# Designs tried in a protein design chat: VHH binders against PI-PLC X domain-containing protein At5g67130. Part 13

Target 1, 376 residues: PI-PLC X domain-containing protein At5g67130, of Arabidopsis thaliana (Mouse-ear cress) (q93xx5)
Amino acid sequence: CSNGNCQLLDSCSSATDCVSGLYCGDCPAVGRSKPVCTRGQATSPTSIINGLPFNKYTWLMTHNAFSNANAPLLPGVERITFYNQEDTITNQLQNGVRGLMLDMYDFNNDIWLCHSLRGQCFNFTAFQPAINILREVEAFLSQNPTEIVTIIIEDYVHRPKGLSTLFANAGLDKYWFPVSKMPRKGEDWPTVTDMVQENHRLLVFTSVAAKEDEEGVAYQWRYMVENESGDPGVKRGSCPNRKESQPLNSKSSSLFLMNYFPTYPVEKDACKEHSAPLAEMVGTCLKSGGNRMPNFLAVNFYMRSDGGGVFEILDRMNGPVLCGCETLSACQPGAAYGSCKNVTVQTRTPSMDSTAGSNSGGSYSGSVQFSRSLAS

## First folded at step 4 (VHH)

Design n10 (from e05 with Y102G; framework vhh_rezetamig_d1)
Fold by ESMFold2-Fast, scan of step 4:
Structure n10 (fold): chain B 376 residues (1-376), chain A 123 residues (1-123)
Amino acid sequence: as target 1 above (376 residues)
Amino acid sequence: QLQLQESGPGLVKPSETLSLTCTVSGGSISSSNYYWGWIRQPPGKGLEWIGHIYYTGSTYYNPSLENRVTISVDTSKNQFSLKLSSVTAADTAVYYCARELGSRSWGTPFDYRGQGTLVTVSS
């Protein structure tokens, strides 16, 4: 195949060979010898089903969304820090990212995004003023009136009213989801339809409890459970909760943030990690959460995969919950729950169910007739 | 108060073993709260984690480098060291030693680092 007609997993030489929405990607980490057409965009679940409570949906979230090598450099300063993403926040949002993790610091008489150490930002760890990124978010929300964005702040901002002033200056107040309408005690959130109608399309959480009362920024772990991040969070066979979080099976909150990225980012291995290992971990975390599907899937290098990646996994998380089908692409808008389109899926991603009875046999775990080897 | 300082040769020949030592002052390496690690920055790229060690000798390495990396600790000297075998031009980088907090993976996982030492792999 060539000239824009190569399908998912077909061999390619350039992005122009692949159908729209796919890029030509390699993954030597899974033993692949040639690049293949690879997903680079998530399907928005609300474009298919928008009448359910917000806490029924799973959204793609990028860890340290601002932290990429193409970000502007301060004049005369080399940046000396880890990168977690490859593209701009605008590009991330266009590709279907709906959750952004941002580290905010007081720096240079402003609030900056920094991937830093000791709770302080330095010239060599700084990326850009936070308002620049928040203006990109404002532009996205303005241009896409039915979309909802969530921001989670690792918060090192100490100046009084710093966050509320920052978001107001970015023009985001008109989208602000008020803390007073956030559900308590594990109750369902408003429906996506209601949130869009009210224009409550920006959810912002902070790691600092006092800012809920002081600035109207929701304290993260009052509203969501969260698994451990980094190496403990990617360890096979377990899904422990983060220290600040209630246990994952707690019914005191209705949101579930699932982290899946190592302590240190390794771009070369991300394409391998975002296939079978991630699918398995979703099943493990689902079980640890008392059969509660995560609402945010947070990763590094979100576009890297062996074909379907985090995008295929998100479809498999959303399909069963939102419409009763195996994948979101099988949902039929307006049809009864469980009424599914017949779709042919090219995939190397095994079942996310960790119970023996949910395995469809060796064809889903290993090499299958319509896919390539999953082993590396 | 806490300071980390790298030391070792700035030039290593291809195929040889790179050896660096980190000296810790202003704090004890025999702490149950921290790991002690090595990170590097190749010219024009971001940081790459190499590995870390717990003061009891337990090691964890970047899977991409684990076949060539050995990290060791000497608690009596308050030092830890890196050996990277079979070096090539791709190993040319500024090398940093660091104190690591472990599981804070949505922030930078280390809280202190050395000033860095340039290692060039060349004949």
Scores: ipSAE 0.168, ipTM 0.621, lowest interface PAE 5.0, mean pLDDT 86

Design n12 (from e05 with S103E; framework vhh_rezetamig_d1)
Fold by ESMFold2-Fast, scan of step 4:
Structure n12 (fold): chain B 376 residues (1-376), chain A 123 residues (1-123)
Amino acid sequence: as target 1 above (376 residues)
Amino acid sequence: QLQLQESGPGLVKPSETLSLTCTVSGGSISSSNYYWGWIRQPPGKGLEWIGHIYYTGSTYYNPSLENRVTISVDTSKNQFSLKLSSVTAADTAVYYCARELYERSWGTPFDYRGQGTLVTVSS
């Protein structure tokens, strides 16, 4: 194949060989020496089903979304920190990212995004004023009137009313989902359709409990459970909750944030980690959460994979919950739950359903038949 | 206050072993709360984690480097050391030693680092 005809997993030499939406990607970490057509964009689940409560959907989230090597430098300063992403927040949103993890600090007489240490931002860990990134989010929401964005803030801002003033100055107040309408006691969220109708299309959470009452910014762990991040969160066979979170199977909140990234970012391994290991970890976390599917899948280097990557995994998380089918592409808009079309799924990742698999581990490709998923 | 200080040659020939030592002062290396690690920054790139050691001798290495890396600890001298074998020009970097939190949360996983030492791989 060539000239725009190569399908997912077909060998390629340049991006122009692959059908639209795919790029020509390499993954030596899985033992592959030649590139294949690889996914670079998420399928929007709300383009298929938009009438369900917000807490039924799974969204792609980028860990330290601002942290890329091409971000501006302070004059005369070299950054000395780890990078977690490879592209801009605007590119991330265009590719289907809908959750952004941002570390905010008081720095240089402003609120800045920094990937820093000891609760302080330094010139060598600083990326840019937070308002620059929030203006990119505003532009996206303005241009895409049916999209919903979630921001999770690791919050080191001490200035009075700092967050509320920052978001207002970025022009984001008109999209703000108010704390007063956030469900308590594990109740369902409003439907995506209702959120779009009310224009409550920006959800913002903070790690600082006092800011809910002081600034109207929701305290994260009142509304969601969250697994451990870093190496503890990627250990095969377990999905422990982080210390600030209730147990993952707690009925006190209706959102579930699943972290899947190592303590230290390893760019070359991301394509391997986002394939079979991630599919297996989703199954483990689903069980640890009492059969609650995660609502945010937070990763480093989100576009790297051995073919389908996080995008295929998201489709397989959304399909069973939203329409009762194995993957989102098998959903039939307007049809009854469990009414699925037969689809050809080219994949190198094993099933997330632990009862559907065999004892043999490994990647595979081919067609899938009509079937039911783990989640109903 | 806790201080970490790198020491070792600033120039290493290709194919030889790079050897660095970190001296810790103002705190004990024999602590169950911390790992002791090495990180580096090649010119024009971001940080790359090399590996860390627990005071009991347990080591964990970056998979991309694990066949070339050895980290050791000497609790009697309050020091830990890095050996990186078979070096090439790609190993030219500023090398930092760091204290890493055993129970990691947010931000960078280390809370202290040395000032860094430039190691150039050249013939």
Scores: ipSAE 0.251, ipTM 0.685, lowest interface PAE 4.1, mean pLDDT 87

Design n13 (from e05 with S103G; framework vhh_rezetamig_d1)
Fold by ESMFold2-Fast, scan of step 4:
Structure n13 (fold): chain B 376 residues (1-376), chain A 123 residues (1-123)
Amino acid sequence: as target 1 above (376 residues)
Amino acid sequence: QLQLQESGPGLVKPSETLSLTCTVSGGSISSSNYYWGWIRQPPGKGLEWIGHIYYTGSTYYNPSLENRVTISVDTSKNQFSLKLSSVTAADTAVYYCARELYGRSWGTPFDYRGQGTLVTVSS
């Protein structure tokens, strides 16, 4: 196939061969010698159903969202650090990313985004002033009035009122979800519809507990549980909680952040990681959380996959929770929970539930089809 | 203060083995809290992790480089070394040795690195 008619998983030689919304992606890590048409955008779950509490949805989150090769270089300085993403934050948001992990530091008499070491930013680890990225977020929220963005700050900012001043200067105060309205004790969040109506469309969390009282920035682990990141977090068969987090099955908070990225970002392996291994890990983390579906799936190189990638996994995480269907595309607006469209999906990714059957199969090294009819 | 220093040839011919040594001073390699690793930066790109070693000899390698990489440690000399076989022009990079932290969940996975040494693969 060619000239815009190649479907998901079809072989391709350039992006122009694939139907709109797909790109021509390579994944030698899964043993493939030819690129295939690959997903590059998330389906917005709120375009399908928006009346549920915020903590029922799963959102795509990018680890160190600012850490990409497109970021400007400081004059005369080479950047010597790891990159975690390939595109700009504006492109990430356009592709359906709704969570951004940002490392913020005091640097050059400003607050900067840096992928750094020893709790300090250096010129060779610095990306750009944080306000530049926050202005991109402001532009996105202004242009997309029904969208909600979450920012999680790995916080090395020591200046008094540094975060609250930064966000105000970026014009983000009008979207700020106030700490006073954040649910405690594992209670449900306001519905997405209510959040949009109140214009509480920006959630910001910090790793520093004192800033909740001092600046009105929510202390992350009061509101969410989080699994370990890095190599321990991607290790097959376990989903341990992060040291700062309560146990994943704790009833004290209603949000669940699932990290899925290795200690060292390896771009060439990301496409393999985002297939069967990720589907398996979601199942493991769901079990470790006491059957609580994660609300944020945080990854490196989010567009990399062997076909459906993190986007397909997100659809399969949202479908069962939001409408009782195996995938988000089977949800039918206005229908009763469990009333599903009969859909056929091409996938290389196995089921996240090993006890649930598909009635059409293939191999993990080839494409498979599945369909379902739900009878509750 | 802990210091790491790379040493080895700056020019390697295609198909040969690249060999580098890292000398650690101001601290002991024989520590249960750290891994000792190699990372590189190809011209115009970000860092790429190569692999690391624990003081007991246990190694972990980047799967993309796994069949070409060997890392070894000599605790008596407070040194660890990298061998990368069958090099090509794509292996041209500044190579850094680093001390790696697995005791924290955020930030870069290393806290100290060497100054870096440029290795050019050319005939």
Scores: ipSAE 0.262, ipTM 0.679, lowest interface PAE 4.4, mean pLDDT 87

Design s01 (from e05 with S32G N33S Y55T T56S; framework vhh_rezetamig_d1)
Fold by ESMFold2-Fast, scan of step 4:
Order: structure tokens, then C-alpha cells, then sequence
Structure s01 (fold): chain B 376 residues (1-376), chain A 123 residues (1-123)
């Protein structure tokens, strides 16, 4: 195949060989010698099913969404920090990312996004004023009236009313989901349809408890459980909770944030990590959460995969919950639960040495786990 | 007060071993709960973590580099070193040594780094 006719997983030599929506991607880390047409976009679950509570959906989330090599530099300064993403937040949102993790600091007489340490931003760890990124979010929400965005802030901002002033100045108050309407004690969230109707389309969480009462920014771990990030969070066979979080099987909150990224970001390994290992980890975290599917899947380098990547995994997470089908692409808009299209099965790659679920799915293990483990 | 300084050749031939040393002053390598590591930045590209070492000699390497990398520590000289074997043009980069603290937070785990040294791999 060539000249725009190559389908998902077909060999390619350039992006122009692949059908629209796919790019020509390599993944030497899985032993593949040739690039293949690779997914670059999430299927919007709300374009298919929008009548369910917000906490039934799984959303793609980018870890340190601002942290990419093309971000502006301070004059005369080179950045000396790790990057977590490869494209702009605008591109991420266009590709179906709906959750953004942002580290906010008091820096240079402003609130800045920095990939830094010990609660301090330095000129060599700084990316840009947070308001620049929040204006990109405002433009996206303004132009896409049915979309919902979640922002999770690792919060090192000490200036009084810093967050509330920042979001107001970015023009985001009109989309703000109020804390007073956030469910507590594990109750279901409003439906996506109701949230869109009320224009409550921006959810913002902070790591600082006092800001809920002081600024109206929800304290993250009152509303969600969260697994450990970094190397402990990607370790096979376990899904431990983060120290600030209640146990993952706690019924005190209805959202579940699943982190899946190593302590040190390694761009060329991401395509391998986002394949069978991620599918296996979703199954592990599902069990640790008492058969509760994660609502946010937070990754580095979200575009990197061996073909389907995080996008295929998200489809397999959403399908069974939202419409009763193996994958989101099998859902039929307006049809009864369990009424599924016949879809092509993604075959496991020959080099994949995964036994779990090998007869039921493509290059990812766990399709059987998704369909059966979701039954509670 | 803590200062880290890289030293080593600025030019290495393809197939040879790149050797760099980091000298630590204003503090001791053997004190505290720190790892001492190496990171690099190829021209026009992002940072790549190479590996680090604890004062006990325990090492952790980037899996993509692990068959070519050796990091060692000499506490008597307050130094730690990097050896990268079988270099190619792709190893051309500014190399930094750093003090790292493993953190469970979502941030960069180093608090001090050297000023960097450019290593060019060329015949």
C-alpha cells in the first residue's frame, strides 16, 4: 500500500502512505524492523455515548502536559530538565487529550509552569507563564462546546488567590465546575449531557487542601483515588496507592486517576510501554480498585505506540463500561447496551510474549479481562 | 555552595569509549540520601537520562544505554565517573553530572547539576 491507502498496522515509509488520522511510526523497542501506520488520536467517547455520569468515562491525560522541547526559552537560558510530551497543549487537545497535569509555581513575579523540584522553579526548569497555556484551553473550550477538560495542578503557588485570579484572567470562569456540585462519598457525578448543558466543562483540582475553601479549587484527593507514579507505578503485578490517596478500593470517592509513566521519561521506550505492558497494568489497577475502571489514564509521550497504543487501550476501557462492547469503536450511537458492530480484530504481534488474553484480542493482552473484570 | 564540575575530553572518535568525571565540592558524595548521575542533551534535542549511582555502588542505567554504560564512584576523591563505550555520532551531546533525590512527586529528581561539557564524536 501507498499514497494514503495504508491502514492501521500496515507497513509505511512516510506519513503520506497512511490514511488520514494515522502517522507512520517506528517502535524498534518491540523488535519491529519497519515503521507502521500508527494511531495519533483518541476516539471521543462522548461523541458516541453522552448520557452517562462523568465518572463512567475514561479520559486520556498527559503528565506534565506543558513539558515539551519546543516551549519558549527564557532569554539567554537553556532548559536543563526532562521533557514529558512532544507537542503543544493545543495539539494534545485536538488529538483527544482531555486531562492536563500542570505543575504551577510562583516564579519571576508570575505563576509559571515548570518541571522542577522541591517546590521551587528555576530559570533552567521553567517553561512559560501558566496563563499562556490556560488561554489555549480557553480557546479549545470556546471552539468545542461539547467537550470537557480536566486540569490537575501539582500546586506550589503561595500568592494569595493566585489560582482563582489566574483562571479568571484566562477567561475560564464561565466553564468552571463548582466545588459545591462535586459529588462526595463515592456518589455518581452529573451526566456529561448535564455538564455540557450547564456549561460546567472545566474541572480543576489542586494538591493543596486549603485552596478548596479559600479559592473554590477542589482538593484532588477528596474526589479521586490515585496510584503511585514513576517506577513504583509501572512495576508489574502491583498497583499501590499514592500516599495522599485513600486506598484504591475506597468507596469514599468516585474518580480514579491511573498514572502510567516511569520516574525518568524515556521517549524511545514509550511505544513499547504503551502496548501489552499498559494493558496488563490496567487489569492490575482495575483489580486493586475493586473492579473500578480508572477515569484518567496519565502518560508521557501519549502519541508513541506500536500501532494502537494508549488510544486502543482507552477504547477497550470505555467500550465495556459505556456500551457493553469489547471496544469503543464497536459501540453503536443510540443503540441498546450490548448492541455492537462487527469490528476487525487487532492481531497480537508475533514478537509479543504475552499469554494472558492472547486468544481474545490484538497486540494487547487484557481484552478478556476488560469484558469480564468490569462485571461487578 | 554545593558545586558539580564535569571534566574529560571534548572530542572522541567513533567506536572508542567516552570517559567523563564529575568533581563535587562544597559537600560530600557519601552524605545524605542522594544518587549521583549523568544526563545528556544532544544538540537541538531534549534531555536524556543516562544513569545514576548511590554511594554504596548500586547503579541504575537507562535500559537503552545499559550495555554501553558504566558509572562508578570514588568517595575518597569526592568524584563519580561515566564510561560510555562504542560511541557513534549519535552520542554527540552536552553531558551534565547531577545530584538526584528519588522523589515520589511528579518532578525532576535533581537539585544540583554541573554546567555541562560538550562531547563531540567525530573522526
Amino acid sequence: as target 1 above (376 residues)
Amino acid sequence: QLQLQESGPGLVKPSETLSLTCTVSGGSISSGSYYWGWIRQPPGKGLEWIGHIYTSGSTYYNPSLENRVTISVDTSKNQFSLKLSSVTAADTAVYYCARELYSRSWGTPFDYRGQGTLVTVSS
Scores: ipSAE 0.007, ipTM 0.480, lowest interface PAE 9.1, mean pLDDT 85

Design s02 (from s01 with H52R; framework vhh_rezetamig_d1)
Fold by ESMFold2-Fast, scan of step 4:
Structure s02 (fold): chain B 376 residues (1-376), chain A 123 residues (1-123)
Amino acid sequence: as target 1 above (376 residues)
Amino acid sequence: QLQLQESGPGLVKPSETLSLTCTVSGGSISSGSYYWGWIRQPPGKGLEWIGRIYTSGSTYYNPSLENRVTISVDTSKNQFSLKLSSVTAADTAVYYCARELYSRSWGTPFDYRGQGTLVTVSS
């Protein structure tokens, strides 16, 4: 195949060989000798089902979304830090990313994005003024009037009213989801339709509790549970909550942030990690959360996979919750819950159901058990 | 006050073993709260993690380097070392030793690093 007709997993030599939405991707980490057509874009769940509460959807989130090698350098300074992504935030949003993790610091008499150490930004860890990235978010929201973006801030900003002033200066106040309308005690969020109608399309959370009262920026762990990030979060067979979070099965909040990235980013392993290991970990975290599906899946190098990657896994997370089907592509718009298309799946990704103590191998238990767990 | 200092040859021939030592001063390497590790930066690229060691001798290596890397610790000299075998031009980089956080929550996984030493792999 060639000239735009190669399907998912077909061998390819360039991106122009693959059908729209796929790129020609390599994954030597799984022993592959040739690149194959690989997913590079998420399917919008709201294009299929648009009337459900916000906390029923799973969104793709990028860890340290600003942290890529092509970000501008300060004059005469080489960056000496780890990178977490490969493309711009604009490209991430175009590819279906809807959650952005940003580390914000007071730096150079401004608020900057930095991947830094000891709570302080340095020349060699700095990426760019935060307002530059927030203007990219503003442009996206202006151009895509039905889309909702979530920002989670690892917050080292000490300037009085620093965050509220920053977001206002970026032109984002008109999209701001007010704290006063955020559900408490595990209640459902407004529907996506209602949020779009009210133009409450930007959710912003901070790691600093005082800023909720002082600046109107929601304190993250009042509204979501979150698993450990880094090596504890990718450890097979466990999904522990992070110290700041309530237990994952707590009913006091309705959002669930699932981290899946190692302590040290390893680009060449990401394509392997975003396939079978991630599918297994989603099943583990689903069980740890009391059968609540995560609402944000946060990863490094989000486009890297052996074919379907995080995008296939997101479809399998959204399908059971939004329409009662094993994958989002089996949903039939306007049909009753559990009314599914017959889908032939060409995938090597195993079932997301975690099997304890079995030596029988692969995905034989199937996604049927997973689907039934959510369908009632 | 805690300082890490790399030492070793700046030039290594292809196929040979790169050997670097990190000397720790202003603190004890026997601290139970930290790993001690190696990271590198090839010209024009970001950091790449090589591996780390706990004071007990337990090691963790980057899988892409695992077959070529050995990290060891000498608590009596307050030092730890890196050996990277069968080097090629792709191993040309500035090499840093670092103190890595055992219990990490946010930010980068290390809090101190050495100044770095350039190692060029050339004939």
Scores: ipSAE 0.303, ipTM 0.708, lowest interface PAE 3.8, mean pLDDT 87

Design s04 (from e05 with H52Y Y60N; framework vhh_rezetamig_d1)
Fold by ESMFold2-Fast, scan of step 4:
Structure s04 (fold): chain B 376 residues (1-376), chain A 123 residues (1-123)
Amino acid sequence: as target 1 above (376 residues)
Amino acid sequence: QLQLQESGPGLVKPSETLSLTCTVSGGSISSSNYYWGWIRQPPGKGLEWIGYIYYTGSTNYNPSLENRVTISVDTSKNQFSLKLSSVTAADTAVYYCARELYSRSWGTPFDYRGQGTLVTVSS
């Protein structure tokens, strides 16, 4: 195949060979010797079903969303830190990312995004003033009037009224979801339709409890449970809660943040980890949360995939919850729960030779694994 | 206060083994709260994790390097060491030793690092 007709997992030599929305990508970590057409964009669940409470949806979230190698350098300074993403926040949002994890620090008489240590930003760990990134978010929300963005702040800002002033200066107050309307005690959130109608399309959470009362920024773990991140969070067979979080099955919170990234970002492994291992971990975390599907799936290097990647997993998380179907693409707008259209299986042709085994993409048991967990 | 200091040759020939030692002062390596690791920064790139060791000898390595890397610890000398075999020009980097929190899974995984030592792989 060529000229825009190659399907998911078909061999390719350039992105122009693949149907719209796919790029030509490598994943040597799964033993693949040639690039295949690979997903690069999430399907918007709200383009299919928008009448459900916000806490029924699963959104793609990027860990340390600002942390990429192409971010500007301070003059004469080398960054000496780990990178977690490969593209700009604008590109992430265009590709369907709807959650951004940002580390904010007092630095250079401003609030900066830094991937740093000991609660302090240094010139060698600094990326850029936070306002630059928040202006990218403002532009996205302005240009996409039905989209909702969530920001989670690992908060090292000590300046008085620092966060509220920062977001106001970025022009984001008009989208601000007010703390006073956030559900307490595990109650359902407003529907996506209602949030869009009210223009409450930016949710902002902080790791610092006092800022809820002082600045109107929601304290994260009052509203969501969260699993361990790093190596403990990717360990097969367990999904322990983060220390700051209530137990994952707690009924005091209606949102569930699922972290899925190792302690050390290993770019070359991301495409392998975002396949069968991630699908299994979603099932484990769903069970640990008392059959509550995660609402945010937070990853490093979100674009890296063995074909379907995090995007396929998100479809399989949303389908069963939002419409009772195996995948989001099988949902029929306006139809009753469980009324699904036939989905064309993406063709993956097995190798005919023992030496050229088909290693493009992980195998997972589809939404049957998730559907059974939800029915329990 | 805790200090980490790298030492070892600044020039290594292709195909040979890169060997570095980290000397820890102001604190003990024999602590259940910390890992001890190696990270590097190739010119013009970000940090790349190499691996870490617990004081009991347990190791975890970057999968892309695991067939070439060995990290060892000598608690009697308060030191830990890196050996990276079969080096090529791609292994040219500033190498840092670091202390990492046993149970930290947020922010950077290390709280202290050495000043770094440049290792150039050239004939």
Scores: ipSAE 0.270, ipTM 0.694, lowest interface PAE 4.4, mean pLDDT 86

Design s05 (from e05 with H52K; framework vhh_rezetamig_d1)
Fold by ESMFold2-Fast, scan of step 4:
Structure s05 (fold): chain B 376 residues (1-376), chain A 123 residues (1-123)
Amino acid sequence: as target 1 above (376 residues)
Amino acid sequence: QLQLQESGPGLVKPSETLSLTCTVSGGSISSSNYYWGWIRQPPGKGLEWIGKIYYTGSTYYNPSLENRVTISVDTSKNQFSLKLSSVTAADTAVYYCARELYSRSWGTPFDYRGQGTLVTVSS
């Protein structure tokens, strides 16, 4: 195939060979000798089902969303740090990313995004003033009036009122989801429809507890459970909670952030990790969370896969919860739960194993069990 | 203050073994709280993790490099070393040694690194 007619997983030589929405992607890590047409965009779950509580949806989230090699350099300084993404935040949002993890520091008499060490930003770890990225978020929300964005801040900002002032200066206060309306005690969030109607379309969380009372920025672990990040978070067979989080099966909060990225970013392995390993880890984390489906799936190099990638996995996470179907693309707007389209699935990704099969090299149950435990 | 310093040849021929040593001063390498690792930055690219070692000798390597990498530690000299075999032009990079936190955290796991040393692979 060629000239825009190659389908998902078909071999390709250039980007123009693949149908719209796919790119020609390589994955030597899975033993592939030639590139294939690969997904690069998420299906918006709210474009299909928007009447459910916010905490029923799963969103794509990018770890250190600002951290890419093409970000501006300070004059005369080479950046010496790990990169986590390959494109701009604007491109990420256009491709269906709805969660952004940002590391914010006091630096150069401003608040900057840095991928740094020792709780301090340095010239060689700095990316750009945070306001530049927040203005990209403002432009996206302004141009896409039904979309909701979540920002999670790893917060090293010490200047008084620094975050509230920064977000106001970026023109984001008009979208701000107020802490006073955030559900406590594991209760359901407002529906996406209600959030859009109220224009409460920006959720912002901080790692610093005091800033909730001081600045109106929600303390992250009051509202969500979170698994361990890095190597412990990608270790097959386990899904431990991070130290700051309540146990994943706690009923004290209704959101679940699932991290799936190694301690050290390895760009060339991301395409392998975002397929079978990630699908299996979703099943493991679902069980560890007491059959609670994650609401944010946070990854490095989000577009890299052996075909369907994080995008197909997101569809499989959302479909069973939102409409009772195996995948989001099988949902029928306005239809009863469990009424599904016949969908041709072209995937190399195994089923999310929500039940244990036999031992090594084992079988699976053949059914997604989490949809029954997390019904509607 | 803790200081890490790389040393080794700046030029290595293709197919040969690249050998670097990191000397640690201002702190002991014999600590249960830290790993000691190697990272590199090819020209125009971001950092790539190579591997790390615990003071007891336990090693962890980047799977893409594992068959070519050996990291060793000498606690009596407060040093650790990298050997990368069968080098090609793709191994040209600035190489850094680093101290890395043992405890789980997000963000970058290292808290100190050396100034870096350029290694060029050329005939």
Scores: ipSAE 0.254, ipTM 0.683, lowest interface PAE 4.5, mean pLDDT 87

